Miniprotein binders against tRNA-specific 2-thiouridylase MnmA (mnmA). Designs and how they scored, part 2

Target 1, 344 residues: tRNA-specific 2-thiouridylase MnmA (mnmA), of Desulfotalea psychrophila (q6aiz6)
Amino acid sequence: MIKNITGIAMSGGVDSTATAILQKQKGPVLGFFMKLNQPDYETQRDRVSQIAQKLDIKLEIIDLTEEFQEYVLKYFSASYFKGLTPNPCIICNKEIKFGLFQQAILRQGVERIATGHYAQIHKTAAGYQLHKGVDPHKDQSYFLSRLSQEQLAHSIFPLGGMHKGAIYDLVEAHGFHDFRGTESQDVCFLEQDNVVDFLEQTAEFSASSGNIVMNDGKILGKHKGLHRYTVGQRRGLGISYPVPLYVINLDVKNNNVIVGENEQLFHKTMAISDIHWISQPEREDLLHASVHIRSTHKGAQASVILKENNRASVIFDEPQRAITPGQFATIYKDTQVLGSGVIL

## First folded at step 2 (miniprotein)

Design T3 (from T2 with Q15E Q25K S29K T34K Q37K T43K N47E Q48K S51E Q69E Q76E)
Amino acid sequence: SDEQMAKRVEDLLEEIFRLMDEVRKLAEKGDYEKARKLIDRVKELAEKIEELAKRAREMGHPELADLIEWLADIVEYLIDMVREIAER
ESMFold2 (binder alone), alone request of step 2: mean pLDDT 77; pTM 0.691

Design U2
Fold by ESMFold2-Fast, scan of step 3:
Structure U2 (fold): chain B 344 residues (1-344), chain A 87 residues (1-87)
Amino acid sequence: as target 1 above (344 residues)
Amino acid sequence: DRETIQRLLDEAQELIRQADELMRQADELGSPEIANLVRYLADLLRWLVDAMRELANQGDYDTVNELLQAIRFLLEIVQELLDRIRE
């Protein structure tokens, strides 16, 4: 029970380094680095170790490789098998980063863990609220939309009230001059090019050839597996047609990639299931809120009609492009994340 | 199916009529909050009517039906609230 010691999730990046600097100024800290067997693990580990040494922070490495495979990679493969487009980052945050990783850190007697996320936690009489980070170009609240009250209670986001420029200034003031201009993100093992290779080779996912069809059933070509396609995709279809065609749906039952014109990608309604509430709304019937249908979506005003069994119907004020089954719809009230559900 | 679309259109039109009546009642009672909510719901219903055939063609019958049922339930609650205010 070390009430005055803060755990720090360190990744070797500028954000976690700034977090470590800020938290060390407030009291004693312990650094923790998560191993998921990521492609750049060795480079990242060496960088984190160097940073921890320079900051005089004791660093522990927690190996969650097997748990990442069980909770994230299997979910990812299963989703593609069902013709859905998953969001592994949201599941990784829920199950790994703020789940098993946070639990392992708390067992060290630490009360809270600080991470480099650009989001804000507000404690109220009704519980913890998750809010957008103040830097609109860095806000990460969408990826944190599945966190529980308990997970939020043990978390600190020191960067939530800061702009990225101030973060670079802070780390440079402490002797870290090599972060500017890197813009390096962790190599995403699950990027689209790697996804196909992973599913067909590593995940032992068997590709099944089928047809690329129009809504009316007209066959335009053959595909080499539904997992190679995403709603909204125009490139890589290998078909010829007088107008541009886009993937508008994946039909698992008939093993078809359904294509159509750009206009067919716009929808004013969607259904969501498996809703998780961070802050359950007072009214149980209707919300008017901003809904984000993917991480890059800026949000769109909508009526959210709440139903039984953690389901809802969403009617947007304006039609939205490329609503994608399997992705998460995150519900915002101004800057506050109320919750999220899986798009059907 | 044309029969299913017509049934849903008929339901939506009836709900629009109910919403318009509730807006009138809310405005007369000087309840701008309730009037604004009902106006919003009426606008959603009008949009559903306009989009009904396209949604049905995309296989969204369940979504349309669920939305109509949810809106019907909300309009009934609004009616009860307005009735209580009058009393």
Scores: ipSAE 0.000, ipTM 0.247, lowest interface PAE 17.6, mean pLDDT 80
ESMFold2 (binder alone), alone request of step 2: mean pLDDT 77; pTM 0.707

Design W2 (from T2, 17 letters changed)
Amino acid sequence: SDEQMAKRVEDLLEQIEELMDEVRQLAESGDYETAEYLIERVEDLAWQILFLARRAKEMGHPELADEIQRLADQVQRLIDEVREIAER
ESMFold2 (binder alone), alone request of step 2: mean pLDDT 74; pTM 0.627

## First folded at step 3 (miniprotein)

Design Tw (from T2 with F17K W70E Y77R M81Q)
Fold by ESMFold2-Fast, scan of step 3:
Structure Tw (fold): chain B 344 residues (1-344), chain A 88 residues (1-88)
Amino acid sequence: as target 1 above (344 residues)
Amino acid sequence: SDEQMAKRVEDLLEQIKRLMDEVRQLAESGDYETARQLIDRVTELANQIESLAKRAREMGHPELADLIQELADIVQRLIDQVREIAER
């Protein structure tokens, strides 16, 4: 029979703990924790187990280690091999967290899964809309830009209408006093400090030395592999020059890191491919929207010219700094996420 | 000159946005008098796009010129839609 049980995605952090507290107040819940073979898995598992026990929530561990490798880690390595800068969090949300993890939870007899994400879901006559969370310092809607209508239909984001301060207050009121001022909460397999190590250790990615060049072809030095560099990077170039130089592009064909002055990082146009629509706009030809070119980007007003094969050209009102191929361009109408594409 | 070109593109895109909103409202109202007036404005906009694309190409911005030319196709569709309403 219909039980109206809500699944809670628990990670051992303050956000998922707050989510569990709020959802348990509304009805019966089941807790779920993902095993991805993360470096701190055993520590995280023990923390989640203690939290679930304290909240009197039954916890199940779902092992998605193999699937994470197939959908996220292969994508990550392949992107760097192509000289692109990936966003593994967006792919992990689409394929793992709201894909296979959500599907596994639904098979347990739950109808909805609550997560600690700072974003909002609005149900309308035209379908589900994804909106920014109200706390501008915590909004995670950019990372959720590839979710499907079906994935949104089965999701609950209880924290989307709350500010982070209120979340700390909530968990402390329920006896969790150790979340404030904590150093090194969650360890990510793909953190910046281990990206190079991961690629060189686990992938058959034998980085070949190449040249660091200026746009005119002048050689300034040698690099130890394109995967060690990102558009906009200023430090770690190992070159000497009278003015500051930045990575402006990666040239896979010639195995060159192209560097230049800060001015050369600004572009008014870009192209995007593989557009996924959460809420497809009524106008097919041209959109005027705010476009976010990376998670830390505050958004820039632009005209989006829609093309065949899920492609578009983007013309910004003002030139944007460090447009990075492989990252996602997320299209917003006010607080609403319309969709996203891959920057070319 | 590059700054001038950028501002002209911005002004053009803003005009196209306003025009698209007007055409949408016109399609709902069926006001053929307003449709006839819009034909002149949309035609003028098409001429501005063509001129701007040529200018961008002359200034060594062929990719930008191609993008501006794509805007000409959008405006042509707006002209066709407004003409359809005006004929009613």
Scores: ipSAE 0.012, ipTM 0.536, lowest interface PAE 9.0, mean pLDDT 85

Design a1 (from T2 with E10Y F17W D21Y L67Q W70E I74D Y77W M81L E84R)
Fold by ESMFold2-Fast, scan of step 3:
Structure a1 (fold): chain B 344 residues (1-344), chain A 88 residues (1-88)
Amino acid sequence: as target 1 above (344 residues)
Amino acid sequence: SDEQMAKRVYDLLEQIWRLMYEVRQLAESGDYETARQLIDRVTELANQIESLAKRAREMGHPELADQIQELADDVQWLIDLVRRIAER
C-alpha cells in the first residue's frame, strides 16, 4: 500500500486535466482512464494520453465495458420498459465510477482518488458529508447523491471550492489552450446514440403501439411505444389540437400516453422509494429540506415524511412542474446532500 | 372536476402541513399536551382527504382516487408516528 500516491480519474476533459494539475502539485500521482467502449473511445484515449504525457503522469486504462453494460445499460433499458425515466449518470457514479473503477484504482496501492467533480467532501466526527460545489452553475452534487461513506472516504474533489472560470485559467497557465467552449467534450455513451434507437435495438425490448389520450379518455392519436415519451414533452407527439399539449403521465397498465395542458404538469406532492442516505437525519419522522427532482431543478422547499422500508412522501411548499417517475429526488440540508430516492 | 378535487386535496394538505409544523415546535418545547390536541385536528383534515378519495372513486375516477388515498395514508402514517413520539 502506497500511502502518499493519489490516483487521478482522467477523461481528457478540462475538469480532469485541472484535477491532475492540482494533485500533482501536492505529491506523486497515477492517472487512470476508464474504458466503457464509448463511440469516441479512440479519440478520447488519444487525448487523455497526450495530456498525461504533457503532465508527466503515468496512465493506466481500466476496461469496464462489460460492467457498464450490466450495471448501467441494463438498468436504463429496464427502467424505460417499466414506463420510468431513468438517470443513468447517478447509477454510473454509484456502480462504475466510484464503485468498480475506484476499487480497481485502490488495488494499485493508492489510498485516495481525485476526480474532476464540482462537489465538496467534509469529514466530520459523524462521518463524511457531501456538499454542493461553490460554483452554483457547475454544482454536480445531485449526480453524486447515492455515494456511500466508503466511496466518499476514498475520494477527493479538488474543484469543489473553485469556479469554472478559474479552471480554464489554470489549464491555460499550464499550456492547455484548446478547452474553451468544450465543457461537454466528454459525453456519455447513451448521449451519442438516440435513446429510442438504443432501446429498440435491445434484443429483449420490443415497442408496443397504443393510444395518445386526454385525461378524460379522448383518443387524439397513436404512439409507437411509451419509451418514446417523457413527462413534460411537447414536441414529437404527432397529434393535432387547438392548444399546446404536453405529456402529463405514462400509463403502462393501459399502454396510453396521457396528454394535457401545461397546468396539469404542476403537483404539490410526490412519493419516493429506495432512499439511500449519505447522512441519515437525526429525526426519523419528518424533515424540512430542499428537494431537487432532476439535475436541472434548482431545488424546492418541502416537508419530507419518512416512512418504513426507505420510503417517503414529499409535500412541496409550492407546486412543482413535471415531477417524473424514475428520476431521483435529492434531499438537501442547505449545501449538504442528505440522500436521494427514486420518484414513484 | 378532477382539477377541482385536486385543489381541495392540496388545500387540505396545506392546512395539515401548517398544523404539523406547529405540532413539531410544541413537542420540541416540551408541550406534548397541546401537540396531541393539534394532532386531533390534523386527523380531522386527513379524514376529509380520505372522503375525497372515496368520492373520486364514486365519480368513476379510480386512478385519481388511488392517488388521493395514497396521500391520505401517508398523512395518517405521519400522524400515528408523531402521536407515538408525544406519548414518550
Scores: ipSAE 0.000, ipTM 0.228, lowest interface PAE 16.4, mean pLDDT 82

Design a2 (from T2 with F17D M20L D21W L67R W70D I74Y Y77F M81F E84K)
Fold by ESMFold2-Fast, scan of step 3:
Structure a2 (fold): chain B 344 residues (1-344), chain A 88 residues (1-88)
Amino acid sequence: as target 1 above (344 residues)
Amino acid sequence: SDEQMAKRVEDLLEQIDRLLWEVRQLAESGDYETARQLIDRVTELANQIESLAKRAREMGHPELADRIQDLADYVQFLIDFVRKIAER
C-alpha cells in the first residue's frame, strides 16, 4: 500500500541518464536535479528536463545555491588564506551531493538515492564498504572517500560494475543517440580553474599580488595571488629560467610562491589530520596500505602510523612527487577505501 | 598503466634536466659543438614525452595526456632557450 520510491540524481549527462534507465526498470523512481551557482545551469536544466520527460520520470529541482555558498565558499576561503589547496570534488560530495541534497531527498520519503558514480558499495556484517569502480578509466572512489556509513546506506551506484562502453550501448538502446562521438560529461564548476574564478567573484576573498621566488630569495617574477598556484605546478608561472621550475611551497607569511627544481618536489614522509574512516581498521598503531595523494595519483605503498586526535604519519616505500597541503590522502586496501585525511 | 607512464615521464624529465644543465656548462666553457649535440639528444627525449602524451590519450586518459603535453611544450621552450645560448 505504501510504495517504495528510489530517488535518482539526474544531471543531464550520459551516466545519470543510464542510472535513471536502470533504476526505473527496478521500480518507481523520482528524479532530482541539484541547482547550485553553476554557469551552465540553464543548459543543464533544459537537457535534464528533456531526458526526464522522455523516460517518463517526474523531476524535482532542489535549490542549494545559498547553502553551497555559505558552507563551501567559507571552507575554500579559509583554506586559501592558510596557503592550502582544497579539494572541491570531495567537499562537494561530502557536504552537498551526499549531504544536504541527499537529506532533502530523504525528507520526501525516498529511502535510497541512485547516482551515476563509478564506484561500488558492498554491504557487510561490519557495515558498508566503498570500493573502486571496475572501469579503471572511470573510477571515482577517491572523490567519495569522505562519505559516512549513513550516506553510503542511502546510496546506490548502479554503474560501479560497468564499463563506459556498456553505458553508451544502454542509453542508445533507449533512444539517446547524441551522447556518443562528442562526449557529453557533466561540467563540474568546482574544478580548480572554476573554483578560483568563483572565489574571486562571489566570496569576500581578496587576492593580493606578491613575488615568485627561489629558496634563496631571488625574485623571478610576480604572482596575482597564492590561490592561483598549486605545489607541483610548472605551467602558468610566467617566469623564464634555464632549467624547469616548479612550485615547491606557498609562503603565506611573506606572500611568496616558492619555486625550485623537480628534485625538491619528492618527499618520503607526510603528516595527515582530520582522518575520516569509512571502514576503520581494527585497532592497530600501524597500517600498511596504498595511499592516493590526489585524484590523478595512482596510489603508493606506505606505512600509516596512527596518532592521537585523528592524525597520522605516512611513510612511503618510495618518495612521492608534489605532496600538496590541503589535498586529501585516501587510504586503500586493494580496491577498498578505508578512509582519508587532510595533508598537512 | 598510468603509474608506469608517469614513471617513464619522470625518468625522461630527469634525463632532460641533467642534459640541459650539462649543455649550459659546455656553453659557458665555449664548447658550443658538444652543447649542440646534447641539445639534439634532449630533442629526442622530448619527442618521447610527446609520444607518451599521445599514448595516454589513446588509452583513455585525456587529463594525463594534457599534463604530459604541457611538459613536452615546456621542454621545447627550454631547448629553444639553451639553443640560443649555444649559438652565442
Scores: ipSAE 0.000, ipTM 0.083, lowest interface PAE 23.1, mean pLDDT 79

Design a3 (from T2 with E10D F17E D21L R24K L67E W70E I74W Y77E M81F)
Fold by ESMFold2-Fast, scan of step 3:
Structure a3 (fold): chain B 344 residues (1-344), chain A 88 residues (1-88)
Amino acid sequence: as target 1 above (344 residues)
Amino acid sequence: SDEQMAKRVDDLLEQIERLMLEVKQLAESGDYETARQLIDRVTELANQIESLAKRAREMGHPELADEIQELADWVQELIDFVREIAER
């Protein structure tokens, strides 16, 4: 076993390269590249191999193609089939990146794995806390909201205390000058693929044409599949009306996209299920917290009323726009992520 | 990364801009049938940009997602405008 070595999750991108540079300065490292169902795998592999060689880091490839299909792509297509809007990055982090990939790296005898995520881990007497990264425009803590105590115990996020500009400066100082270019590096399947094309190849979703309707049942147009629409969407509807219209709901049973005025997108309450706690509240059935209903949401103050079977009711202080079933509601105390649940 | 997503959007925009210029010229010349066929093709590419905005948002790139969404909205405004002209 090589106990004093740190594993580096290397993707070929600027963030993982910066992570490798920083961790190598602190001690011996081993690089690991995750093979998924990504297009241009050979190109990505060659790029990460060249980076590892330049940094004098031994690189191992871990093939998780079948596991990615089972845990991420199957979840993704099943969610859209149910009229839900999934977050595959949260599931990928939980099941693949910090699940099976981390487990495979730990079996190599390393103690911890460093990744290029913009988030912070604080070790306390009560356990590990997940916190927002300091760069507010790059914070990725929302996507890490389902990680376990065990997964956090084995993780290092060197970039959590840094701003993105400093990351470019760091890699350039070490001879990597091409990352600022418009020739971007695609690292995983979901970053390269068109979501609609994937869904239509997988489950014949293109056969599910239906109607775009108002709440009162008035038909305004046709749609080419519910999976093409998201709650809050204004553009791409192909309909005309005296006032602006937005997707307010997806009706799977009748195969309808339901549209309405902007005011109909605001709700003060929502229900969440399948709650996962990183830092479980002490013995209280009520929690006052900031709730983020999507990664881009600034967070809204709410009362979280805890129920049995890992469920809760959320009552916002002010109505929130475009609450979307299938997305994750992440519960924050200031910068700390307490946990997350699936919006119903 | 932001740069990876921006490159994919640029590739789609290049295609859309060339097709949209052709659609506009055809509509101005009264060739509504050909314009309608190209609008369908542009609509498919525009949907891909909207998907990328959605992906950028899901992946924690909100500034890029907003930029991509603004571009998708702009393309949709052009599609709606040309579609209305072609129908008349």
Scores: ipSAE 0.000, ipTM 0.128, lowest interface PAE 18.2, mean pLDDT 79

Design a4 (from T2 with E10R E14W F17E D21E R24Y L67K W70R I74F Y77D M81Y E84D)
Fold by ESMFold2-Fast, scan of step 3:
Structure a4 (fold): chain B 344 residues (1-344), chain A 88 residues (1-88)
Amino acid sequence: as target 1 above (344 residues)
Amino acid sequence: SDEQMAKRVRDLLWQIERLMEEVYQLAESGDYETARQLIDRVTELANQIESLAKRAREMGHPELADKIQRLADFVQDLIDYVRDIAER
């Protein structure tokens, strides 16, 4: 019977392997691996196949290469072209991992899909809530802030209540001794280290030289394309000035990189658009919320004032450094993710 | 009463939201003179919010008083924002 079968999203990493071990102990499972045009696809495929064989799990490969290009890579390139800094992981989770990949798995007759994410799902009378994982150094709830109620209803996060050390212990107890020291083995070529090369290799992306300027319009140097710069960047500017200078803003209209002193990176207010709610908040919840402006941000207390057209103003208790247009602001009530918007 | 306090807080939140939307649209359109004219209304609302925060604290609701005080702080930030854009 297909009754009680759980799908496992397997990537060949320690987290998905631990997820597969835990879920197989609870009942019958089917393994699934995404093909996304990864640079090391063959190596990753072989590793996932070996893990599935060792665990006696049937593995299916789902090819989403064309969909990844359409929904994630096109978004990524278009954002940089507009002078924005995208978050492709959030879009990939919404459109691919919990979208088309989850839909393909559900068509196989499974009702639930387990992934190696460090986050928690709580079922309540009002619906599903997304919560932070208990390991503060591994929490991934920020990257899941755009998921729908339907996507959460079909998801299981077995690792959400565990610490990373316990995950290594678990996989080693099952004969996997080669995961320690391989942290940050994510093969995604959209990581910052390869961003510029990727963008400049696409036929649709053309680098254009322009000026590096101060707010008063003083020209300090030349740049080789706005896509090479991010708000808060200090290194690689190639300019000489008596004090340290940072990228404050990208001016697409004039093709300028605007630089200034560190003080100019601090802002108490920001605007967000395209708000998505996982759990519709009460207004009182938004008067004293924690807002995360990037994945590495620890969160800052703020008031969120809702406006028309899925927009809001965010007023922080304390000024925040390097608010970056195009990134997502994720709104939390304690450990609960309420929703997120795109920083303007 | 708690019901009367809640009603006043909801009314102030509604007024603040509408005012914020107006100020933002005026700032986007470059109508700084009209934005400046709203400062007086914002100042009046700030005084009412501070009065409510004090009353909530006197009624033994410190958490509610803190939330109302955050709203008062937000209104002061709005005054500063409007002043900064209007002085452009």
Scores: ipSAE 0.000, ipTM 0.201, lowest interface PAE 18.9, mean pLDDT 82

Design a5 (from T2 with E10K E14L F17W R24E L67R W70Y I74L Y77E M81E)
Fold by ESMFold2-Fast, scan of step 3:
Structure a5 (fold): chain B 344 residues (1-344), chain A 88 residues (1-88)
Amino acid sequence: as target 1 above (344 residues)
Amino acid sequence: SDEQMAKRVKDLLLQIWRLMDEVEQLAESGDYETARQLIDRVTELANQIESLAKRAREMGHPELADRIQYLADLVQELIDEVREIAER
């Protein structure tokens, strides 16, 4: 009679399976699986259905294929077209997983949704805080940096206080012995083919040939499209030079890949825009914080100077390598995610 | 406390000096647009020093307020000089 049902985002993977096991121990649950533009959808659907059946969990499939295309794939392709390097997982979490998917689950009378994310939610007097997961090798808080207070209020992360090894042990104790050694893909809509193949096949990127140039304008070779290059890239340039050269910038206006020596990749300052706050600082013009400039970045101590229109300047204590426009800069205070902005 | 406020002022000054060095380097290389953007950011930091001087005065620490105000005035003069260079 009383709504005490927890929704579980089930993907057929080890983390969502562990989440289902843990939450079912605490009370009644309903399983939900997203249908997106996954190349392995049918295989994933069959796997998640078998897991739900074994755990005696009712499973519903929510089709968000059209919404995923509109909010995530269009953003992804448009970013590369602008010479930017996107993070589709951050946008997917904001718009799809904790947006439309969460909203669809809540409409079915579920009050909160548990996911297999390695992050922590703390309720405080000032609202909900997002914190790093305890396992430093599995922390996913960076990818959740654009969630709203409302989205966090409806979310549970049971794995945030656990290490990955304990998760394998848990699922094996419940009869799931086939998860060890399974390969996980970082981006769910990519098949065997890489980013370049996806963009050229689906977004109809014409391979517009241009020049690979030094910062002084010296032409070293030709490229087959800016979308084939990322800041920091050393391999695949097809140029010969006495010292190693790296992509230091993409010049969309002149259709040039700008290359230089490794030292040119280091910068002490960067600008960020479109800042989203999970926990906004109270009238501080300046923050001293750890800033993560990509998912694989360990974080660097910096001063964040807040400006109007959700913009800021970031001044690192030490120069940072390969600051990449289009990626997200996530601002941390110890383990807490304060917010994130788009690197300019 | 006076000690914590003085530490905050020192931290702000260090950041301003670092940014001003970057502005000068950018202006010397002809990147006046980026230099102007950094000057705006330095101005934000300078405004914080000014605010700390006002707060010290409001808390009844006039000698500390006078010292902080002197530093704020010095920083503003240097910002105005560098802005003149970058606007060219």
Scores: ipSAE 0.000, ipTM 0.155, lowest interface PAE 21.0, mean pLDDT 83

Design a6 (from T2 with E10R L13F E14Y F17D R24D L67E W70L I74W Y77E M81L)
Fold by ESMFold2-Fast, scan of step 3:
Structure a6 (fold): chain B 344 residues (1-344), chain A 88 residues (1-88)
Amino acid sequence: as target 1 above (344 residues)
Amino acid sequence: SDEQMAKRVRDLFYQIDRLMDEVDQLAESGDYETARQLIDRVTELANQIESLAKRAREMGHPELADEIQLLADWVQELIDLVREIAER
């Protein structure tokens, strides 16, 4: 039987390579690689081309450099300018990887696109559900929390039901022996993950010196720009105090970095805005759910009080450490992602 | 005493924070062998947290016990990161 062509999002990494191997076994495939002009673009391009050649997969490069700058890099810089800590990977997934990249692939006559994400898609009568991947150490569902129903309908996640060890075994069985120990990249567009260098090299970003203060207003030192600091940060403060101090808040209005003891990082409540629902709860003002406040957070049980204009108040059963404005709060029911909002 | 208990909580938090920094550095370097040695240190911190939470409850300080239990999530994150590096 003749099968329809499946697109493979190939990045040159172990996960996309395993995805390509698995999908090629099921039928005809076409490989696609995004050009974003990342610092290691030439190295990554050469790697993905060699992998595609070894697997006998036709590879097309889709140039999204200008779109990435418009939707991801401007968002990133604007967030830091507002004293917020962004998650560019979530925005990249929504606008680029499953947005413009997926749309470009579908225009080639491809019916579905497979990616190396560790997450699961379940089709129900009420629509598509996004679920955690089976491997608890590799689950990427948090980063996919902003995807639409249509984006999920065109996606396949072959690795969602697999453990990472089995993925290494699979690629090694196909002659790829150099992937172990290579997964350490946090943000693809940053050289050496240096946020400060990136921001200070952009024309829109000027460092403004201000004060590092205690909550009571006591001045402990000077800072060289709010963008150099993140809630929870202990290192690089350049201040002296009898006990360890942490960044507890960024005060944009007064240009202050507010520091305090570890206990001041714990909060029972937060507000979220710009909520996007993958699977919206039926007409409830109150939802009891597990809320993840960052990608590494295991989730904490909370009451989510829904408000107008896609906003909510979140009250945790137990105080949570280092709630960070600008990050995403992802709402889970067991393994299912219901949606996410931006922490205020 | 209550003062000694509070100091131990701060000391444990400081140790966890420093160890988290070490794990982050190891994740970037891919130092597989050093990561395996950290498993014992992270496991010992987990044991200290459980012991301290139990003592806080026995001393009639449930709020402090709850605070100490929140550190268990941090230690579990460290264990997960160290295991990931060690399995590389």
Scores: ipSAE 0.000, ipTM 0.194, lowest interface PAE 16.7, mean pLDDT 82

